# Designs tried in a protein design chat: VH-VL binders against Large ribosomal subunit protein uL10m (mRpL10). Part 221

Target 1, 224 residues: Large ribosomal subunit protein uL10m (mRpL10), of Drosophila melanogaster (Fruit fly) (q9vpl3)
Amino acid sequence: RGKINIQRPKAPHYERARVVAVTQPKYPELPKAKSCFKTRAERTQQQQENPYNEIIAREVRNWLDHSRLVAFFHLSSITADDIFRVRVQLHKQNLHLKSYGSKIIEQAVKNTRYEAIVPLFHSNHCIVFSPDPEKTAALLRIVRRVPQMVLLGGIVEETMLSRNQLVAYAQMPGLHAVQAQLVQTLSQAPGHLIQQLQAHQNSFVQVLDVHAKNQMNEETPKST
Below, E stands for the ipSAE of ESMFold2; O stands for the ipSAE of OpenDDE; V2 stands for 0.75 times the mean of E and O plus 0.25 times the DockQ between their complexes.

## First folded at step 14 (VH-VL)

Design ha108 (from ha1 with light chain N33D; framework fv_anetumab; at its last look DockQ between E and O 0.28; V2 from the best seeds 0.58)
Fold by ESMFold2, look of step 15:
Structure ha108 (fold): chain C 224 residues (1-224), chain A 119 residues (1-119), chain B 111 residues (1-111)
Amino acid sequence: as target 1 above (224 residues)
Amino acid sequence: QVELVQSGAEVKKPGESLKISCKGSGYSFTDYWIGWVRQAPGKGLEWMGIIYPGDSDTRYSPSFQGQVTISADKSISTAYLQWSSLKASDTAMYYCARSFLYWGDFDYWGQGTLVTVSS
Amino acid sequence: DIALTQPASVSGSPGQSITISCTGTSSDIGGYDYVHWYQQHPGKAPKLMIYDVSNRPSGVSNRFSGSKSGNTASLTISGLQAEDEADYYCSSYTSYSDPFVFGGGTKLTVL
C-alpha cells in the first residue's frame, strides 16, 4: 500500500504540500521539515557544507532565543506520513517540531549556556520549540500518544530541566517561570558515561518510554 | 464539566437543506477536534468527518465526501453538519464527539440529533 | 478504507467473562496502537470504555480490559453484569486523509 486512500486518487505531494502550506505560511519552514527526514549519510554531507551550516545554525539560535519552551526527544523509526501528522497536531498548539544535525546544534550553542545539550543529538532525535511555556502540558499529552518520541529533557525560561523536572513543571498550575529548586542541567557527560549510555541507549530509552507513559497516564488528566 | 449539546430533532422532506449544531462547553473548544458520527436506525456507527475549530482543518470519510459540509464557529464554540439537499437515506441519529488528537479517541459525545427525512 | 470486523452478537451469564473481537488490517489495528472501544446502551450516546488498546478512562470499571494481537483487538468484560448489556464498537486510526474506522458493532446480551 504505497498510497493512502486510493478511492479518490490524490497526488501525495499535493496533499502534503497543501496541508503544510495551510499550517505553516512561512516559506522557509517547509524545506526544513523535509530535511528532518533525510538519511544519516545525507545529513552528514549537508553538515559538511560550511556556508549552509552557518545559515542553519543561525536558525537554531533564533529558535532558542525566541522559544520559552524547548523539548528534546529521542526519535525511533517513524514513517514520513506519521511524523507529518504529529507535526501538524503539534503546530496547532504553537509547538514546532524540528530536527538538526549534532554538528549544527554544537555550532549554534557554542559559547552559550546551552552547550550541555549537544550529547542529546548523538542519536536519532527531534526538538520541539515553542514561545509558550504553558504549552508544556499539551506537548506531553500529545507525545505520550506517540511512542516513537521519547522525552529526554528540555529548557524552560532559559533553565535546563531533566525529563522528570519537565514533567513535574507541566503538572504545576499557574507556574510560568522556572523555580530555583527545579533547576537542573543536561550537562555534557564524561566520555566514559557517554559510552555506557550509548551502549545501553535502546534499553534505557525503552525503560524511560514505559516510565513516561505510566507517569503521564497516572498523573496527567486525559479529559475532565 | 465537559459538555457537547446538539440542536434538536429535525423532520424534513427530501431536497430540503439542513444545518445541525454541536456546542461545546467546559473545555477549550479550539484545542479539540470535533467529529461527526452517523447512526442509521438499527445500524452501527459511521464516522463522517472531523474538524479542528482552531484553524478549520477538516477531513471527511470517503463515504461522505461531497455529501455534507462540516464547519465551525470558534467564537461561539459551535461545530456544524450541513446538507444542501437531504435524501430519505439521510434519516439517522447524528452525534458530535470530541478528540484531543487527530488519531485519538472520542472521549465525550453529544446527546445526538435525530434527523428524519420523509414523504 | 475497510470496516473493522466484529461478531454480530455475543452472550454470557452474569459473573462470566466474555470477549468481543475486532479484526482489521496491518494498516490500522496491526500498524497502530490507536484502538478504542465504545459502549452504547439503547437510545444513548456511545461512551468511551477503552482507549489505546488497553487504557481505561476515569470512571470505567476495571472489569473492562483490552488487548491486541496482530490485526485483532479484544475487549474483555469480566464479572458480567446486567448493566453491561449494550452494543459495543471498536474503532481505529487508519490514515491521515481518512483517520477513523468503526467496527460494525457487537450486541452483548446478558442471559
Scores: ipSAE 0.703, ipTM 0.861, lowest interface PAE 1.1, mean pLDDT 79
Fold by ESMFold2-Fast, scan of step 14:
Structure ha108 (fold): chain C 224 residues (1-224), chain A 119 residues (1-119), chain B 111 residues (1-111)
Amino acid sequence: as target 1 above (224 residues)
Amino acid sequence: QVELVQSGAEVKKPGESLKISCKGSGYSFTDYWIGWVRQAPGKGLEWMGIIYPGDSDTRYSPSFQGQVTISADKSISTAYLQWSSLKASDTAMYYCARSFLYWGDFDYWGQGTLVTVSS
Amino acid sequence: DIALTQPASVSGSPGQSITISCTGTSSDIGGYDYVHWYQQHPGKAPKLMIYDVSNRPSGVSNRFSGSKSGNTASLTISGLQAEDEADYYCSSYTSYSDPFVFGGGTKLTVL
């Protein structure tokens, strides 16, 4: 049947400019795999053959700089139509779903205080940005109904938070001072973020296993 | 205290126009979709369309596209279903219901508006 | 207009368990876990009983449970009570007619 009267949200001013810039092919044809050793010329050529990667990395940095809420997710296999439906729903709450390659994210966060999150993006992933941290509760309410998206953690008011810390933030009253205090308190637990984010990746595997097991039980309803 | 209150029963003649309403209260009206569901006498539930009041994004079922107009006025937390020219076959109970997600459940329903179209 | 397939009627006695099926295609029940169940008493608006296959809203009795296998979703009501007598409708997200499709409804009689 296809989509009926799909509303396409207006892109933010800075994002619109970036969309124009990336109307060109986003991924130029990459060089073929060659010998294990690369000459200086080959390394230089590889860097020059991916000019759009730097443009996209700048776009990611722009999103990070202008967002007070950033949430990162593991993304399981999902159709283009299905992810578009999720993107439209999120946009209604001023939440902007973006997908970028792991190398582009690494390039965007290099030499920033968020570089530690790079290992989380080795698998399929996506990021949700918003200028409004009060939308964290709406974000989690939407995403809990999208099984393909598993929350890994996020950044609120420039502070890195684990999944559990982000959930706690979402449950706080709307009073700005109380939310700011929570973020500050959570940011004083050094070293726990990476460990907790890795634990959440493991929890995702467990959730997948439970769903697979439940699916198999559902498909074999007959008792012997 | 979430509540959807619909306008009262209507008795109309074929060819007349009609606009019925559904007022939401006790929640953020612009954060939920409002769906319209039709139930002809003695028959089942039939989805007509939905609207997101925050931006008036509207979707119609194929059976009702072009037959009705769905609208909303977020300043008074009210959604509308309207006909330019009623037919006898439009006789039915009409329910409004809210959904947080486009693909989601209808967690609260209005009490229904009975529309009777007869000569 | 294509609808999900439900039995027209189901009956049971007080204290028994009954199951109402809802069958669709890979474009709705088979492809998504967005199946919802509604209870409608005569002259009343529908009430949400189950959402996303198996979840209960606050205030809905734990006697109501939902499940799904392939293209078929099921609503099970245990410990049947007289007040359970009603019409039950399934609903699913559908990529075919995006976003909703309803079942034809099942009349539950408690005798």
Scores: ipSAE 0.764, ipTM 0.893, lowest interface PAE 0.8, mean pLDDT 82
Fold by OpenDDE, look of step 15:
Structure ha108 (fold): chain C 224 residues (1-224), chain A 119 residues (1-119), chain B 111 residues (1-111)
Amino acid sequence: as target 1 above (224 residues)
Amino acid sequence: QVELVQSGAEVKKPGESLKISCKGSGYSFTDYWIGWVRQAPGKGLEWMGIIYPGDSDTRYSPSFQGQVTISADKSISTAYLQWSSLKASDTAMYYCARSFLYWGDFDYWGQGTLVTVSS
Amino acid sequence: DIALTQPASVSGSPGQSITISCTGTSSDIGGYDYVHWYQQHPGKAPKLMIYDVSNRPSGVSNRFSGSKSGNTASLTISGLQAEDEADYYCSSYTSYSDPFVFGGGTKLTVL
């Protein structure tokens, strides 16, 4: 009786394989860890005229008003655990990851300078807030490693930036360094301007002087 | 320039306590994680744990949990690895390394601290 | 013990291209793009060569490249040089209780 190789069990007969495949207890898919982010359907159902929505809308406004850096992301099939991990990393950099329903966002930004962001919220989205615009580079560094987070755009220093502009901003030397350079450049500009202005004035005076001299020469009667 | 400088080599006996240090310079010490990696003689790299000096968030490998203590003093930009009671099996090179992300790469490494535990 | 599998040794001649593999599971390499490669010369600290599967840090030669397919990550060294002789370690983030795992290391010999 041939030693039953327990390590490579012979594939069961086709009929048995079929029965085994059908009788395998369909373990209920472990409840997909309810992403801390309620599904769109769950969010839409809860968005009934709940006084709670007004409170949340106020919170969103508060975040927008006090943030110098705001970044908008699309979320693609991210687990609650992954979100949590990202949140922790962001938080350590004083970046605050929040997720809100589209209706709440609409309510929050209605009749405000932020109304233009509404079209960005068509699907699962999250927002990162920070009081420090210098953290843009840190934000992008973190998010680049999270493929489920797709950068859509942002607001930096009250200016709306596209994705590409935000990336470019992050690559720039720190605002202070840029400002310092700007100040240096501006401090040199007056000297150049003054020189240019003086050059034109001097040229004008020279032309006038030549003209005056020519007129005087014409008026001098040839004393024969 | 970013640098991690570790304390010097240690020779100890079994049962003794030890605390080794890793000092960071050239960057914001509180904005990066510091990990500890063990390498036994002739063996591979082993992740021991990691600390975020900014808030002292510390995480250990299950293999090292309770065996060592990782700490940091942000005031002097220094991370520590300590044993309460050394074993002969603790003989190894210990590296500290910087990482921006918890799950990230170690981009800068200390020179290593050799710990020898012999009876 | 969760470990990434690397070949113990790889060899090549100067000028050749060699590849070091790092095989894990769907809970590490297959699940995340957080694979890193380190070079370690004898008696020296490890050096980061590749991060996040395929990215090179500043100062690392373009001869080093990384890729991933399924549960296997690969480090490729083109134009092999004598200075490339070292131990190479892969690492990955994991979804297990241990967030980080290293490979066993690969000794690269330049013949």
Scores: ipSAE 0.659, ipTM 0.841, lowest interface PAE 0.9, mean pLDDT 86
ESMFold2 (binder alone), look of step 15: mean pLDDT 91; pTM 0.928

Design ha109 (from ha1 with light chain N33E; framework fv_anetumab)
Fold by ESMFold2-Fast, scan of step 14:
Structure ha109 (fold): chain C 224 residues (1-224), chain A 119 residues (1-119), chain B 111 residues (1-111)
Amino acid sequence: as target 1 above (224 residues)
Amino acid sequence: QVELVQSGAEVKKPGESLKISCKGSGYSFTDYWIGWVRQAPGKGLEWMGIIYPGDSDTRYSPSFQGQVTISADKSISTAYLQWSSLKASDTAMYYCARSFLYWGDFDYWGQGTLVTVSS
Amino acid sequence: DIALTQPASVSGSPGQSITISCTGTSSDIGGYEYVHWYQQHPGKAPKLMIYDVSNRPSGVSNRFSGSKSGNTASLTISGLQAEDEADYYCSSYTSYSDPFVFGGGTKLTVL
């Protein structure tokens, strides 16, 4: 009688319990939001801060507060099946893939030291959270095999890092003291971090644009 | 050194049960998937299923769903493939192999377990 | 059934180059960069030779290379040696519910 451990559902992990607790309040009525005709009261409510956005912004702040690793990604078009397999694989390593609207991110980081990251989220994006900064190597090992996800940068132990700095951090061979010192050494002011992240993003976009244009213009499939 | 060691060859009669093993060493067993691949005599490779030992998340090929059970014991770094009732058509070489990603390559393979089912 | 199509056999002489094809659909080889190649000598376990279309694991000879065009992936072996005589299998990712499919295998004979 009873369930064996392998078939018994796990108790909610810290992060899942926290997220569920934060989102317990009722969700806004979606049918009203989809209406082509809004009442005066609904228009007035739309012009004020959306309560839904504040609830989710609080969720984002809680993820930021309780995660020692946060990684930011540009997300290209991806199927529901593909993002699901990536989410499952990441979850195996205690890495939590989340997607939030740009306005929610802005509300979450407004008046914090992380406000400078807002421009990263003006296009399609996702964020990976973990309480364990040692999982940075596992994260990069997984994501390098997901071409739709492009690393922009992140936060490790509350220190903002560019893409190259995160890659360098991940390559340290488990030397905690050296890793802590490296994070301190690699740290950047928010303005400089955004400049570095935008430069890398623009470089990547330019490479893709050149490749796409070359494919559309003229192909030289014949060798001489 | 990464190594997957499988149990020895088995000779069985139709209707008998069987459980074969695959022991991993030299790596973090709970950080990799273990897949099972069948190869009938003189035939090609056929994927049967896969398990993540860290949480026992198990997936089966549609062709093998309900025909076999895959399990793992992370305390001894061992994965298992079992049949409740063998058929002559189960005669084959069975390989285990590890993969870091669910959609990834099998980078290390066990030596194989030959299962022969005959009357 | 085998979803990926490989030629049953290919042959070459020492020092020559040969290519083995692996043809699927837009939902496997055409849709992803997750194509892998395995070498199997008689009575031995398969060995990974190429992963993610064109990447070579440590310890694999640079005579082995991979490529993909549309729904067809190719394994090329240059400077053929007697030890290359083996069966070669391609594999591809397809979907979350059915993640692995193998080709039927190609027997390489070095004459």
Scores: ipSAE 0.791, ipTM 0.904, lowest interface PAE 0.7, mean pLDDT 82

Design ha11 (from ha1 with heavy chain Y52F; framework fv_anetumab)
Fold by ESMFold2-Fast, scan of step 14:
Structure ha11 (fold): chain C 224 residues (1-224), chain A 119 residues (1-119), chain B 111 residues (1-111)
Amino acid sequence: as target 1 above (224 residues)
Amino acid sequence: QVELVQSGAEVKKPGESLKISCKGSGYSFTDYWIGWVRQAPGKGLEWMGIIFPGDSDTRYSPSFQGQVTISADKSISTAYLQWSSLKASDTAMYYCARSFLYWGDFDYWGQGTLVTVSS
Amino acid sequence: DIALTQPASVSGSPGQSITISCTGTSSDIGGYNYVHWYQQHPGKAPKLMIYDVSNRPSGVSNRFSGSKSGNTASLTISGLQAEDEADYYCSSYTSYSDPFVFGGGTKLTVL
């Protein structure tokens, strides 16, 4: 704001100061309890978060435990109407779009094998769950036409996969070829995913650029 | 090969009911939306509504809400458009078309069903 | 009513290029890249020519191209041929409650 007057007299008005001291109103002092020393922020946070965070974290763990396909996305600014249409379209393919706060995700995956995913959720994000890993192709076909959603990686059959590995999985022939691909994926996925997480954790512009480039380079299939 | 085959032309009187069909083949019928598009004689295309046959989720354009019923029978890969009481203004060509996405393009179209409503 | 505005007609000679405009609002063409173009020959069903502003389906000639600037999308046909004579319709996504609006259509005449 502004600067104050630089003039400060050495001595106050001694007579006036004395008069003020004796006329100052007195009120009884009440014992101060420990609860009176808690900040407003601490009390507000306790009221708003603790019970709901625990319940929602359990929900997230339940989704992770019962889904054979989990895909992680960066989510750019999107209207409520637009996210609703995407959610409906995904649901048609038994794909369940969920959005949780980063603190809730951290609580959900704490002390689990999925702790490594926490850095993916430091910015705006969403997750797609499905009990059916064969729906990976349908998922990618839908999200490539939703520019606000950028695939970061995922989990298929409890195996962590990079974006490129998920794309490869989606391109596999039907169920009969699945075992060979899963063996191949399981042998290499952990190292690749960790490397990708480290490289792109704070580089969403780079991820968006690669995504846009991939969309531009996609060709229309000759058959559906 | 993907194909949508529609029922034959209809000639009706005002007040009569009508149900026309659109049969899909050569693809997974329950994985695509089926939209209905109307074209009055000498006029342009008007979207009427859309259905997802897998769960029968149906949406209508504001102009056709309450005027028609869209349904589907996934066991025979067929979608339907139905009127309880036809009007002369319902005279038009009716197309069905498929879309993978609710907000997407119609990549394959039926040949059209001509409906003529006259006294 | 018609939400998207197209010219009623356009004409060209064989070998020329023509452009058909499709103008909407910021809530349809301006707000989304979900603009599609359909070709309709007399007495026939429409055929998808362009989807998502500028993408060609398999089997559509590379003479057909699409673009968008602000609230206006354009379909350009280069090397015009007699078989291109048809009606052309644009469409755009608008909202969940009304996902499709069509333009009024443009009759292309090849002279």
Scores: ipSAE 0.776, ipTM 0.893, lowest interface PAE 0.7, mean pLDDT 82

Design ha110 (from ha1 with light chain N33Q; framework fv_anetumab)
Fold by ESMFold2-Fast, scan of step 14:
Structure ha110 (fold): chain C 224 residues (1-224), chain A 119 residues (1-119), chain B 111 residues (1-111)
Amino acid sequence: as target 1 above (224 residues)
Amino acid sequence: QVELVQSGAEVKKPGESLKISCKGSGYSFTDYWIGWVRQAPGKGLEWMGIIYPGDSDTRYSPSFQGQVTISADKSISTAYLQWSSLKASDTAMYYCARSFLYWGDFDYWGQGTLVTVSS
Amino acid sequence: DIALTQPASVSGSPGQSITISCTGTSSDIGGYQYVHWYQQHPGKAPKLMIYDVSNRPSGVSNRFSGSKSGNTASLTISGLQAEDEADYYCSSYTSYSDPFVFGGGTKLTVL
């Protein structure tokens, strides 16, 4: 270490600074500049009028209209390499994995019979579409070995099904008529089915939250 | 029952061409990948490549890219492994095996085809 | 090429338990649950014994079990029998461009 030379200001300089501070003129208030403010409503309106969002919402509606099988998934963190291999594997079975923002999905299904699915997309999600409902068994066989994808529910032949109902549908014989009968039977209780889909999603979120909290508490190092 | 049946043993000279086969039965052939696995005498298992017969999508191990050709004929539920010009180092047992997933396990295996290449 | 490390040999007596390790990296064993074990008797094709770390296919004895900790997967054989004498290979997924990597194999000797 070397020696440190600490010096205080000389008395004349200190006194001069003090006098200047006391006698310093007060600045007059400057006129406030006009600011461009966007209200929350104006920002929301601008987002709703985004041409890109409307184009993608139209794409989502087109997928919904032309798909006889739609499955909804919670999607945990996954690498680009991993989602690509899953997408390729699904495509082999005419299953099309898509991801859309929650606002775009809400815009696509607003004022339709499918509006109730919006809460399923509050967290990270993806959707699988297919024109072939017989591919439901293949879909579930693939995704059961992709831990980042958790089935929330789906739509088969325009009928909303809970996770358990979709699993039951997948286990039925490949005879189209038998599968159609199940869908017709389930469509007799649409309000209950929608409630089950929301309850399942909420239960899954709660289970994940509890598990994460328990794991964090267990991972916290304790004093020896 | 599910079965993969491979063609019989081959004895060849260096420079000759060869095509061996693997016929699937008892399942939907176009819904499973067919992988090819090599085992040199006294050595371990080495993955060569994989094909999806439904659309002939084929992927090769970096070690075998350009050395062999994998193909399939879905009309007769048969996959093939082919060499245009054999080398003595190609002497090995060759297995075919099926997998439902590109990243999955090989749940059923063929009995193996022994290929011997010697002068 | 061998990307996964297995001991060259392990041995045990009938009725004992043995464990075979399979060590990789965070991009294969450590990064995925896609670890599989195959048994190969001399002159025979491999047979799937364990898939996805710890699952047994139908027809495989419950004496065979699998586990994973960090970058190491393990195959445990309890109640060792003479017919368990074979070569054992582990495998793991790694990437889309190179989806299958095998271990070098372990020769199990009984007696």
Scores: ipSAE 0.791, ipTM 0.905, lowest interface PAE 0.7, mean pLDDT 83

Design ha111 (from ha1 with light chain N33H; framework fv_anetumab)
Fold by ESMFold2-Fast, scan of step 14:
Structure ha111 (fold): chain C 224 residues (1-224), chain A 119 residues (1-119), chain B 111 residues (1-111)
Amino acid sequence: as target 1 above (224 residues)
Amino acid sequence: QVELVQSGAEVKKPGESLKISCKGSGYSFTDYWIGWVRQAPGKGLEWMGIIYPGDSDTRYSPSFQGQVTISADKSISTAYLQWSSLKASDTAMYYCARSFLYWGDFDYWGQGTLVTVSS
Amino acid sequence: DIALTQPASVSGSPGQSITISCTGTSSDIGGYHYVHWYQQHPGKAPKLMIYDVSNRPSGVSNRFSGSKSGNTASLTISGLQAEDEADYYCSSYTSYSDPFVFGGGTKLTVL
């Protein structure tokens, strides 16, 4: 069960609203673009390249430019309550979970060194930003316990890193000088970041497909 | 090494106030939640509440909301569980335990504080 | 309140295997992989044995394993030893407003 009682007005979300307000970054909020309800006019305007999308794209670009840690994830189906739980936990570690439309991401990274990441965001996704690269270990420790979030890769100290390189970085000492040196070393690893990310995503899709098929087959034996 | 050290056993009368403590050492105290778990004599474990010492974000189980107060002093790496007025039914062993995640496991536990409330 | 159901007791002989069940609802055991198992010896604090259904912390014997099917999680102890005699508690995440629920506990006797 867990079905919401629609006959009872929702209690004032004071506790949740207070937590959300406390955990919200000081940066301007994404106002109506984050709303689950859009008017017909708002939807039409978005389809036709409205100026608001460019403002949000600039905000994303500013996040990318001013965050020393950026991690991007594939996001599987997850409830609003569960993503809220994860967002609150991340915020306690100065990690800011954001979700933007694929079109906005494309506009934000167009004509930048990060343009190659656009294909990663054509499926459901989210991004975690932090001014503190020492929080990479905390980020991975949290996210490994959230199966709906699959790490694709990231940016540390303006350097593009694959999933494996981020994991290696997280295991290093917390001294900034040592970490900066390591990032340089890791970025010299052979391979193409986008190719590695695509391979990981394709492998993950294959694993999910096999898992889904196995789950369907395993359900039958239980009915006996 | 990671350690949670709790205050000593208490013997109290109904109506008295009490505050017990749980001191963390060997880790970053402000990066972990501290949960409180009650165990009545011969009974099972009951979760009471949890606090994040870094910002004092506190949540209580529905069964203990309004019955106890959980707090923390991050300057001395200590969490507290407090009663304004004890009842005989508060007689129990009280454990503190740490968790990295709000929804996670309790990986290290304090040794427990026995509280006996009798007339 | 106890939301998770465990048998009050289980028993086995040294060298045998036993399984302890933990049954909840679709809103806890069935809805999440956040199921943990704790071992408690008399007069001692609980010790984490299994986290997230099937993972062992460092220092926990590989004789302990966990699994989950539908609304029921299970702890299996193989090669029973005398020191395994203890109370075992399961726990699960339920919701943001009430994140923790324990089972009633199972007393394991090694005969």
Scores: ipSAE 0.793, ipTM 0.910, lowest interface PAE 0.7, mean pLDDT 82

